Miniprotein binders against q6w4x9r395to579. Designs and how they scored, part 64

Target 1, 185 residues: q6w4x9r395to579
Amino acid sequence: GHCSLEGGSFVTTFDARPYRFHGTCTYILLQSPQLPEDGALMAVYDKSGVSHSETSLVAVVYLSRQDKIVISQDEVVTNNGEAKWLPYKTRNITVFRQTSTHLQMATSFGLELVVQLRPIFQAYVTVGPQFRGQTRGLCGNFNGDTTDDFTTSMGIAEGTASLFVDSWRAGNCPAALERETDPCS

## First folded at step 7 (miniprotein)

Design a45
Fold by ESMFold2-Fast, scan of step 7:
Structure a45 (fold): chain B 185 residues (1-185), chain A 89 residues (1-89)
Amino acid sequence: as target 1 above (185 residues)
Amino acid sequence: DTLWEEAERLYDEARKLMEEAIRAFEAGNFEEAFRLAMEAGRLITEAIRLAAEAIKEGDTDPWTILLLRYAEWLAEIVEEFIERVAEEL
């Protein structure tokens, strides 16, 4: 299954449900018992430099008991806070430059992440069939039914993207906003 | 010794008990499976409380939040497993 984070703030779930949100926080993209060492993919969103009321993906994080791999829009890759030269390899994860504009994180456990660095920072998540029905987070539940793709961290299916997104925050951050509270220009 | 460290230790113990409970169930030892799952439930409930308290007291580490989300998922697994085992008793 495929999940994409595109155009700064657009998401398409594993069950192909598209949505957009406005939020500036770290969010859980993918949590699954299929990930080793209690691993998860997370996405960091911050305010867009082009529009004060819009949000954009600025980093993707793979977090587990052993690793905190951060891929930033500034093309820096770190693990546990230390910058790494590419290709970077651990026992189960390899991060490498796939093209001049794309990085790839390949794993031995059925997860693949491709990050577009330029012209706009975007991420593409691929999971193997073993993840079907065993995912939670912004990328949805991968069960073949789009009607419950907005299942919150509390297990409730929501009709709106904003409640769904807010439930997957991984920190004490402001609620998602449609507009800046401060006037811009 | 911190709240999140204690929550992590309890979560790990609950997971190990659930692995044992599943093996007992597969072997037809339903009473042992039930006992192990009930103990896992007790530990995971406490892990959730401690992780939630850490976050409430200002722990913003993504790991603590992820630990809470996995502990909540394991609690659901434990509850479903106990219901399944109870049908065999």
Scores: ipSAE 0.391, ipTM 0.756, lowest interface PAE 2.8, mean pLDDT 81

Design a46
Fold by ESMFold2-Fast, scan of step 7:
Structure a46 (fold): chain B 185 residues (1-185), chain A 89 residues (1-89)
Amino acid sequence: as target 1 above (185 residues)
Amino acid sequence: DTLREEAERLFDEARKLMEEAIRAFEAGNFEEAFRLAMEAGRLITEAIRLAAEAIKEGDTDPWTILLLRYAEWLAEIVEEFIERVAEEL
């Protein structure tokens, strides 16, 4: 399955449900028991001046018990706070420059991340079939049914993207609901 | 130990108990599977409480929130497993 984070504030889930993202925080993008050492993929959003959206993707994080790999829009890759030269390899993860404008994180456990650095920072997540029905987060639950793709961290299917997004916050930051309609007002 | 460290320890213990419960169930040892799953449920409930308290007390580490989310998921798995085991008892 494929999940994309594009245009600063757009997300398409593994079940191909598109929605618009608004918020400034770190969010859980993908959580699954198929990820080793309690791993998760996270997305960092911050204020944006380059589009009509007020927020844009600024970094993608792979967090587990052993690793905290951060890929930022500034083309810096760190693990556990230390800058790494590419290609960077661990036992199960390799981060390398795929093209002059793209970085790739390849894994042995069925997860692949491609990050577009220029002209707009964007991310593309690919997961193998073993992840079907075994995912949670902004990328949805990958169960072949789009009606419950907005399942919150508490297991509740929500009708609005803002409630769904707020439930997956992974940081000390303001709720998107408090700033709801900010781009329109 | 910090609240987060204790929550992580209890989460790890609950996971080990669930692995044992699943093996007991697969071997046809339903009473043992039930006992192990009930103990896993007790530990995971406490892990959730401690992780939530750490966050309430100002823990801003994304790992603490991720730990809470995995603990909540494991609690759901434990509940579903207990229901399945009860059908065999």
Scores: ipSAE 0.526, ipTM 0.819, lowest interface PAE 2.0, mean pLDDT 83

Design a47
Fold by ESMFold2-Fast, scan of step 7:
Structure a47 (fold): chain B 185 residues (1-185), chain A 89 residues (1-89)
Amino acid sequence: as target 1 above (185 residues)
Amino acid sequence: DTLREEAERLWDEARKLMEEAIRAFEAGNFEEAFRLAMEAGRLITEAIRLAAEAIKEGDTDPWTILLLRYAEWLAEIVEEFIERVAEEL
């Protein structure tokens, strides 16, 4: 299945439900028992500049028991606060430059992330069939039914995006983003 | 069990109680919604305490940090929900 974060503030879920939201925090994009070491994919949003009523994606974070990989719109990739040169490889994850404008995070566990750096920072999440019906977060539940794509972190299906998005908050921005990209002393 | 494992169980229990509280609220059972949310608040406060203590005692597992964030976020939602339910009582 495919989930996209496009145009600064638009999201299309794994079940192809599009929505837009206003938020300036770190949000859980994808959480699943299929992710090893209690992994979660997260998205960091901030105000888009000229219009403070609009929000834009500024970073994507993969967090697990072992790793905190941050890919920012400034083309900096860090793991656990340390800047990494590409290609960056771990046992199960490889981050590399796919094209001059795109980075890719490939994994051995059925998750792929492609980040567009230019002209607009955007993210594309692909998951294998083992994730069907086992995803939670902004990308929806991947069960083939769009009517429950707005399932909150408490397991309640909402009719509107507002309560859904708010239920998946995971921290404050931009302070959270700054702390995550800062070198560890 | 570790402090983190105990915090995780309490966080999961609080989530289930909030699911029940929201359903009670939607059904117009405001007293029941309030009771369930208050129980969730007690559990989540303890989960935060245990997760924070684990970190203080040297648990540098990224999951423990993520769990603390989830628990703090749920505590915020519980507090807002209780305030909303109180308006209907």
Scores: ipSAE 0.000, ipTM 0.171, lowest interface PAE 15.0, mean pLDDT 74

Design a48
Fold by ESMFold2-Fast, scan of step 7:
Structure a48 (fold): chain B 185 residues (1-185), chain A 89 residues (1-89)
Amino acid sequence: as target 1 above (185 residues)
Amino acid sequence: DTLREEAERLRDEARKLMEEAIRAFEAGNFEEAFRLAMEAGRLITEAIRLAAEAIKEGDTDPWTILLLRYAEWLAEIVEEFIERVAEEL
């Protein structure tokens, strides 16, 4: 299954449901019991420099009991707060430069992340079949039914993307003081 | 000893009980599977309460948020499993 974070504020879930949001926080993108060491993939959004009412992806984080890998729009890769030279390898994870504009994080547990650095910072998540029906977060639940992709952290399906996004906030971020919009999705 | 640490311990114990419940179910011991799943449900609901309380009291650690979300998901898995086991009893 494939999930994408594109164009600054667009998300397409594993069940191919597109939506748009405007958030300025860290959000849980993918959480699954299939990820080792209580792992989770997270996305960091901040205000866009082009439009005051737009937000954009600024970093992707893989967090587990062993690792906190951050890939930022500044093309810096850190693990547990320390900058790493690429290719960077751990027992189960390798981060490397796939092309001049793309970084890849490959894993042994069925998760793959590709980050586009230029011209717009974007992320693409691929998960193996073992993740079917076993995912939670902004990428949806990967069960083949698009009507429940907006399931909140409390198990309640929501039709409004902004309410769905807010339910997956990771940590207490300051209020953005911006209105959330969902004009196209 | 913190709310987060207690919630994590309870969540880990609930997960182990669910692994045992699944094995009991696969072995055809439905009454044992039901008992283990009910106990896992009790522990996981308490883990959710403690994690939510920690966040309410100002815990900004991403781990606490992840713990709460995992506990909520495990609670959902427990409920689905109990329904499935009940059909065999």
Scores: ipSAE 0.005, ipTM 0.325, lowest interface PAE 9.8, mean pLDDT 75

Design a49
Fold by ESMFold2-Fast, scan of step 7:
Structure a49 (fold): chain B 185 residues (1-185), chain A 89 residues (1-89)
Amino acid sequence: as target 1 above (185 residues)
Amino acid sequence: DTLREEAERLYQEARKLMEEAIRAFEAGNFEEAFRLAMEAGRLITEAIRLAAEAIKEGDTDPWTILLLRYAEWLAEIVEEFIERVAEEL
């Protein structure tokens, strides 16, 4: 299955449901028991300008009990806070430059991440068939049914993206929904 | 800090108990599987409480939030497993 983060603020889930991402925080993209060491893929979004409609992906993070691999839009790759030269290899993960404008994180456990650096920072997530029905986060639940792709961290299927996105925050940032519903503050 | 450290310890203990519960279930030891899963449920409920409290008290580490999310998922697994084991008893 394929999940994409494109155009600064657009997401297409593993079940091919597109939605507009909006918010400025770290969010869980993918959580699954198929990931070793309680691993998860996360996305960091920040403002590209003063407009609330212009949020942009600025980094992708793979976090587990052993590793915190950060790939940022300035082409810096770190693990546990230390900058790494490419190609960077661990036991199960290799980060390398796939093309002049793309970095790839390949794994032994059925997860692949491709990051476009230029002209716009974007991410593409590929998971093997073992992940079917075994995913949670912004990329959806990969169960072949788009009607429940907005399943929150509390297991509730929502009709709107804002509650779904807010439920997957992984940082000390204001809620996207709260920002949208208080136009006088 | 100590809240996150204790939450992680309880989460890891609950995972170990669930691995033992699954092995007991596969061996046909349904009463033992039930006992182990019930204990895992107790530990995971406390792990969730402590992780949530750490976040409420200002723990901004993404690992703490990820720990909470995995603990919540393990709680769902434990609940489903207990229901399945209870059918065998």
Scores: ipSAE 0.231, ipTM 0.655, lowest interface PAE 4.3, mean pLDDT 80

Design a5
Fold by ESMFold2-Fast, scan of step 7:
Structure a5 (fold): chain B 185 residues (1-185), chain A 89 residues (1-89)
Amino acid sequence: as target 1 above (185 residues)
Amino acid sequence: DTLREEVERLYDEARKLMEEAIRAFEAGNFEEAFRLAMEAGRLITEAIRLAAEAIKEGDTDPWTILLLRYAEWLAEIVEEFIERVAEEL
């Protein structure tokens, strides 16, 4: 399955449900028992440098008991706070420059991440079939049904993206605000 | 020990008990499977409580929040397993 983080603040889940959010926090993208050492993929969002009223992806993090790999929009890759030169390899994870504008994180456990650095920072997550029905987070549950992709961390299906996104916050930051859709009616 | 270390210890012990519970279930030892799963449930409930307290008291480390989310998932697995084992008793 495939999950994308595009255009700064757009997300398409593993079951192809698109949504947008306006949060500025670290969020859990993907949590699964298929990830070793209680690992998870996370995304960091901050205010857009251009519009000021929009949020954009600024970093992607793979966090586990052993590793905290951060790939940021300034093209720096760190693990456990130390900058790494590419290609960077651990036992199960390799981070390398796929093209002049793209980095790739390949793993031995069925997770692949491609990060576009330029012209806009974007991320693409691919998971193997062993992850079907075994994922939680902003990328959805990967069960082939888009109607329950907004399942919160407590297992409740929400009708709005803002409540769904807020449930997957991994930091002490402001809740995402839902914009009034028809303020003149 | 830090509070986070205690949460990790409880989570690891609950996971180990669930592995044992599943093996007992596969062997047809339903009462033992139930006992082990109930103990796993007790430990995981305590892990969730301590993780939530750490976060409430200002722990903003993404690892603590991730650990809480995995503990919550394990609690759901334990609950579903206990229901399944109860059908055999």
Scores: ipSAE 0.358, ipTM 0.743, lowest interface PAE 3.0, mean pLDDT 81

Design a50
Fold by ESMFold2-Fast, scan of step 7:
Structure a50 (fold): chain B 185 residues (1-185), chain A 89 residues (1-89)
Amino acid sequence: as target 1 above (185 residues)
Amino acid sequence: DTLREEAERLYSEARKLMEEAIRAFEAGNFEEAFRLAMEAGRLITEAIRLAAEAIKEGDTDPWTILLLRYAEWLAEIVEEFIERVAEEL
């Protein structure tokens, strides 16, 4: 299945449900038991003037027990904070320049990431059939049913993108209004 | 160790117990599968509590949040598995 992060703030899930969101945080893009070492893809969004939206993708992160691979819009690739020359190879992951404007992260476990660096920073995620029905995060649940693609981290299917996106935050970010006005806080 | 380190240890142990529970179930040993899954459920509940407490106390590492999300997912798997095994007892 294919998931895309395009035009700064547009996402198309593995089940082909498009949505747009507004938020500045690190978000869990893809979580799955098919990923080794409790791995996940994450997307970092910040305010931008490059796209016509209020937010844009600025980095993609692959995080696991062993690795924190960051691919940023300024063409820097790091792992655990150290800059890496391309091609960069680990046991199961290779990051290389596919074209003058695109980087690719290839893996041995059925995940591929292509990042467009110019003219607009964008990302394309491809997963093998073994991931069907076994994904969570902004890219959806890959179950062939678009009506539950907005399943939150609490397992609730939401009708709106805002609650769905907010539930997948993974960083120190401004609290949403609902969270700030919680009477138990 | 830290709350996160203890949560990670308990998560890893619960995952191993669930692998054993699944093998026991596949072998037709439903009582053993139930026992193993119940113990995995106890460990995963504690892992979730510790990971959530770490976040509450200021752990902003994306890894800690990812660990909590995986622990929550494993808890759902354990709950569904226990219901399935109970039908065979």
Scores: ipSAE 0.360, ipTM 0.742, lowest interface PAE 3.1, mean pLDDT 82

Design a51
Fold by ESMFold2-Fast, scan of step 7:
Structure a51 (fold): chain B 185 residues (1-185), chain A 89 residues (1-89)
Amino acid sequence: as target 1 above (185 residues)
Amino acid sequence: DTLREEAERLYDEAQKLMEEAIRAFEAGNFEEAFRLAMEAGRLITEAIRLAAEAIKEGDTDPWTILLLRYAEWLAEIVEEFIERVAEEL
């Protein structure tokens, strides 16, 4: 299954459903029992990254009980706050420069991440078949039902893409709706 | 950039209308679902036109190219949804 985060605010889920959202927080992209050590893949979005988009991807984070690997748009890779030289290898994860414009995080547990650094910061997530029906987050549930694509689209279960995205906030960030509806009259 | 900004706005509006259309369809409100989807189709078609015009005028920003691609994708989804809703009317 493939999930993509493109142009700073576009997402295509594992079930090939596209959507766009506005938000400036850390969001869970992928959470699954198939990830070791309570692992999760997260995306950091900020308003200040790109002037022609309200929402821009600025970093991708892989978090587990032992590791916090951050890949930033500034080409800095850290683990638990310490800068790492590429190629960087742990027991199950290797981060390396795939091309002059792309970094790759390869794992032994069926997850692959490719990050495009230039001309625009983007991320591409690939998961093996063991993840079918076992994923949660912005990349969707990967339920394998692609015969009715538009009725299984992101946002249906949550009402809107905005509400769906807000449900996957991983940080102490106010919701866009909460800010907007604040009755500070 | 003005063309791109308007195309972005129209894309976001079309997406919201499609979310409303899908909710109406799930609730059995087929006439409302059809109306919302038709409006989404109108907006997404205009978004495609504006994004394509920006590229023709020399906008080489990868963002504009992505916007056009996603708008074309959403347009196909809208068309398929309208056909399905029409069966229920």
Scores: ipSAE 0.029, ipTM 0.551, lowest interface PAE 7.6, mean pLDDT 77

Design a52
Fold by ESMFold2-Fast, scan of step 7:
Structure a52 (fold): chain B 185 residues (1-185), chain A 89 residues (1-89)
Amino acid sequence: as target 1 above (185 residues)
Amino acid sequence: DTLREEAERLYDEAWKLMEEAIRAFEAGNFEEAFRLAMEAGRLITEAIRLAAEAIKEGDTDPWTILLLRYAEWLAEIVEEFIERVAEEL
């Protein structure tokens, strides 16, 4: 299955349901029992200066009991706070430059991440068939049914992307729904 | 403003109205939630129209195509929400 984070604020789930992301926080993209050492893939969004997006992806994080790998839009890769030269290898994870504009994180456990650095920071997540029906987070539940892709962290299927997105916040961030009412344009 | 820029503004405004509709629904104000969602539906229908016109007029920007596609998905979300709110009225 494929999940993409594109155009600064757009997400397409593993079941191919697209939605727009309106948050400025760290969010869980993917949690699964298939990830070793309680691993999770996370995305950091911040305010965008681009006219076509209110928010933009600024970093992708793989977090487990042993590793905190951060790939940021400024082309810095760190693990546990230390900058790493590419290719960077751990027991199960290799981060390397796939092309002049793309980095890849390959794993031994069926997860692949490709990050586009230029001209726009974007991410592409690929998971193997063992993840089917065993994923949670912004990328959806990968069960072949789009009607429950907006499942919140409490296991409730929501009909709105805003409620879905807010439920997967990973930090003590302001709620995306607390914006002031704007006049009609 | 280009057709695409107007479509994006309406798309963003529709999302803000939906955020307000969700808050009204959570507060038990179902009439206000319905009103806000209906207005969001009006704006998103117009956003779809403008984005489609931009494409017909030769706008080949991938963002314009993505905007149309996501505006169509937001329209679906609005329809689902309105049906949910109607059950509470």
Scores: ipSAE 0.006, ipTM 0.160, lowest interface PAE 14.6, mean pLDDT 73

Design a53
Fold by ESMFold2-Fast, scan of step 7:
Structure a53 (fold): chain B 185 residues (1-185), chain A 89 residues (1-89)
Amino acid sequence: as target 1 above (185 residues)
Amino acid sequence: DTLREEAERLYDEARKLMREAIRAFEAGNFEEAFRLAMEAGRLITEAIRLAAEAIKEGDTDPWTILLLRYAEWLAEIVEEFIERVAEEL
């Protein structure tokens, strides 16, 4: 299954449900018992654009008991706080430059991540069939049933969708609903 | 922090007990499966409490929040498993 983080603040889940959210925090994209060492994929969002309510992806993080791999929009790759030259390989994970504008994290456990660095920082997550019904986070539950997903049209996250996003915060950031009461200040 | 470290230890023990509970269930040892799952439930409830307490007291480490989310998921698995085992008793 495929999940994408595009256009700054748009997400398409593994069950192909699109939505958009407002928030400036680290969020859990994907957690699963299929990931070794209690691993998870996370996304870091910060403010961007002419509106202070607009957010954009600035980094993707793979966190487990052994590793904290951060891939940032500045093309810096770190693991546990140390900068790494590419290609960077661990026992089960390889991070390498796929093209001049794309980095890839390949794993032995059925997870692949591709990040587009330019012109806009974007991420694409691919998981094998063993992840079906075994995922949680912003990328959805991958159960083939979109009734467990948002009902909002046009990919805009509002009300329940905002609460869903806030439930996946992985930092001490204020809730999106509390942070954004006036789009134009 | 000590709260997060203790939550992690309890989470690991609960996972171990659940693996044992599942093996007991598959072997037809329903009373043992129930006992092990109930023990795992106690440990995971305490792990959730300690992880949430660490966050409330200012632990901003993403790992602590991830631990809490995995502990909450394991608690759901434990509850469902206990219900399944109970129908065999």
Scores: ipSAE 0.558, ipTM 0.818, lowest interface PAE 1.9, mean pLDDT 81

Design a54
Fold by ESMFold2-Fast, scan of step 7:
Structure a54 (fold): chain B 185 residues (1-185), chain A 89 residues (1-89)
Amino acid sequence: as target 1 above (185 residues)
Amino acid sequence: DTLREEAERLYDEARKLMEEAIRAFEAGNFEEAFRLAMEAGRLITEAIRLAAEAIKEGDTDAWTILLLRYAEWLAEIVEEFIERVAEEL
């Protein structure tokens, strides 16, 4: 299945349900028992442009017990806080430049990520059939039924995108809010 | 040990107990499945408490936040499993 994060604020789930949201936090994009080492894919959103109400994707994070791979809109790739030159390869994950404007993270466990760097930072997630009915997060539950794609972290199906998105926040973002409120910045 | 490290230990133990509970259920040992799942529920509730406490005390590490989300998800699985097993008892 395919999930996309496009146009700064639009998401299309694995069951092809589109929605839009505004947020300035790290969100769980994909969590599944099919990901090794308790892995999860996360999306970082922050304010974009001069508009007070607009937010956009600024980084994608793959986090597991062994790895914290961050791909940022600044074209920087890090693992566990250290900058990596591409192509970057681990046992099960390879990050490489697919085209002049796109990076790809290929894995051995049925997850593929393509990140568009320019002109707008966007992400495209592909998962194999083994993930069907076994995904949680912003990309939905991949069960073939769009009516329950807004299943929150508490297992409740919500009718609105805002409640759904807020349930998948990776914490309350106190550090990010604190740094961004610098009075001289 | 940090609060996060203890939460992770309890989460891992709860996960192992749930694997045993599922095997017991599949073998038709419903009383044993229920007992194991109840123990897993106790451990996962404590793991959630400790992970949340760590975050409240200033641990903003992405792993700690992810651990809390995994523990909350396992707690959901435990509750659903206990309800299903209880119907067989």
Scores: ipSAE 0.000, ipTM 0.304, lowest interface PAE 10.7, mean pLDDT 77

Design a55
Fold by ESMFold2-Fast, scan of step 7:
Structure a55 (fold): chain B 185 residues (1-185), chain A 89 residues (1-89)
Amino acid sequence: as target 1 above (185 residues)
Amino acid sequence: DTLREEAERLYDEARKLMEEAIRAFEAGNFEEAFRLAMEAGRLITEAIRLAAEAIKEGDTDLWTILLLRYAEWLAEIVEEFIERVAEEL
């Protein structure tokens, strides 16, 4: 299955459900019992301006009991807080420069991440068939049914992206809410 | 001592008990599978409580929130497993 984070604030889930979100936090993108050492993929978003349309992906994090790999839009790769030269290899993970504008994180456990650095920081997640029906987070539940792709961290299927996204928030940051101009203002 | 460290220990023990419960179930030892799963459920409920308390008290470590999310998922697995085992008893 394929999940993408594109155009600064657009997500397409493993079941091919597109949605837009607005937020300035770290979010759980993918968690699964198929990931070793309680691993998870996370996405960090920050504002590039003052409007909703100006939020952008700034880093992708792979976190497990052994590793905290951060790939930032500044083209810096760290693991457990230490900067790493590419190619960087661990027991099950290799991070390398695929092209002048793309980094790839390849794993032995069926997860692949490709990060576009320029012109816009974007991420593409690929998971093997063993992940089917066994994923949670912003990338959805990978069960072949798009109607329940907005399953929150509490296991509840929501009809709106805002509640879904906010439930996968990690870190101490404000909830992102859409603002509508009152007709009387 | 930290609430997160205790939550992690309880989560690890619950996961180990669930592995044993699944092996007991596969061997046809349904009463033992039920007993192990019930104990795993007790431990995972406490792990969730402690992890949530740590976050409420200001733990900003990404690992703590990830631990909570996996503990919540394991609690769902335990509940579903207990219901399945009960059908065999």
Scores: ipSAE 0.547, ipTM 0.813, lowest interface PAE 1.8, mean pLDDT 82

Design a56
Fold by ESMFold2-Fast, scan of step 7:
Parts: sequence; structure tokens; C-alpha cells
Structure a56 (fold): chain B 185 residues (1-185), chain A 89 residues (1-89)
Amino acid sequence: as target 1 above (185 residues)
Amino acid sequence: DTLREEAERLYDEARKLMEEAIRAFEAGNFEEAFRLAMEAGRLITEAIRLAAEAIKEGDTDPYTILLLRYAEWLAEIVEEFIERVAEEL
């Protein structure tokens, strides 16, 4: 399955349902029992553009009990708060420059992340067939039915994107992230 | 140690030296920055040689190819940095 975060604020789920995202905090993009060590992929959004209260993706985070890998729009890659030169390899994850404008995070567990750095920061998530019907978060439930792609963190299928998006908020907002004044619970 | 593991160790050491060289340069310590960058250049040249040898000898780990490419990239960064620092000496 393929999920994309494009154009600053657009998301296309694993079941190919497009919607627009309006938020300025950290959100759970993908959570699944198929991810090792309680892993989760998260997206950080902040205000972007001078007019119209636009929001855009500013960082992607892979968090597990072992790793906190952050890839930011400034082309900085950190793990557990320490800056890493590329290619960066752990036992199960390799982060490397795929092209002059793209970084890739490849994993041994069926998750692949490609981040476009320029001209607009965007993310593309690919998951293997083992994730089918076993995902939750902004990328949807990957069950082949788009009508329930807005399933909230409480397991309720919503008809609108706003309730869906709000349910997957992880707490941190970029305006406060570096100052640690609004931490995730 | 395999050739790849030794190349990886040298690449990591060269990265650390370049981080120190950049900090020294930003602090105005141009002679120290030059010394650190020259040492990084020596290590990265050896890392390239070892990574290339590993590939030649049949190392099939994709990381070895990526390591060689990044070592070559760091060598370019080191060369440009040394030229910049030399202007301040």
C-alpha cells in the first residue's frame, strides 16, 4: 500500500482516499502491530505560507522503543536527539540520500519512507502486504474500503476529515517542540 | 574486522573530525580547523580505498555501496572546506 503527504496539506490513504489536512501539531501517520518494538510513524505539521492560514509538513518521525528518527525539512536527520550523517544504518533501518532532492528510510519489516526535500517537503509511505487491514492513523486502515478510512483513534468511522485528524494528534506542536513546552503524553 | 567494517569506522571518525573542524572554524580557530580537516581527509581517503576493495572482493551488502558513495561525498566536502580554511590562514 501507498500513502502520500503532498502539497503541504494533502493526504492520500492506503485505500486511495484523498483528503486535506489542517493541523499544526504532531500526528500519528501509521501505527500497526506489524511494526517492531511498538513502532509508529508520525508527521509534524506547522503553519506554512504568508496568507490563508496554510499548514504544511515540516518533519517525519519514526518512533519505537529503540529509536526516534526525525527527518526534517531542513535536511537534518537525528536519532534519539543526535544528528546523523548519511547513510545511517541500524540493525533494521537504513536512512540514505536516494536522489539530490529525496531521502529514503528503508526497513527490514516492510515499511519504506521516501521524503522529498525540495521544492516542497513531502512524504511517501509504502507498506508491504502484511500490513493489510492492520494499520491505523492518518494513512487509514488499509482494508480495501474507503468508506471507513476516517476511523478515529477510538475506533469510530467518521464522515468528516476534521474529527478523524484531531483523533490522531500526538500532542506536540512545532511552535513549542524545540522548547518542550507542549510534550506528548 | 571486515574491510567494510573498517571503512565504516574510518568514515565515522572522519565525520566526527569534520564536525570538530567546522566548530573550530566557526570559533575562529583556523589553524585547528585546518589540522582537523586534513586528518579527516586522510581517514576518508582510506575509507574510500577499503570500501572500494570490499566491493571488488565481492561484498554484496547494499550498505557498502552507499558507504562508498557517502565517503566520496564527504571527501568532496573536506576538500572544499580545506580550501576555504586555507584562505583564512
Scores: ipSAE 0.000, ipTM 0.320, lowest interface PAE 12.5, mean pLDDT 78

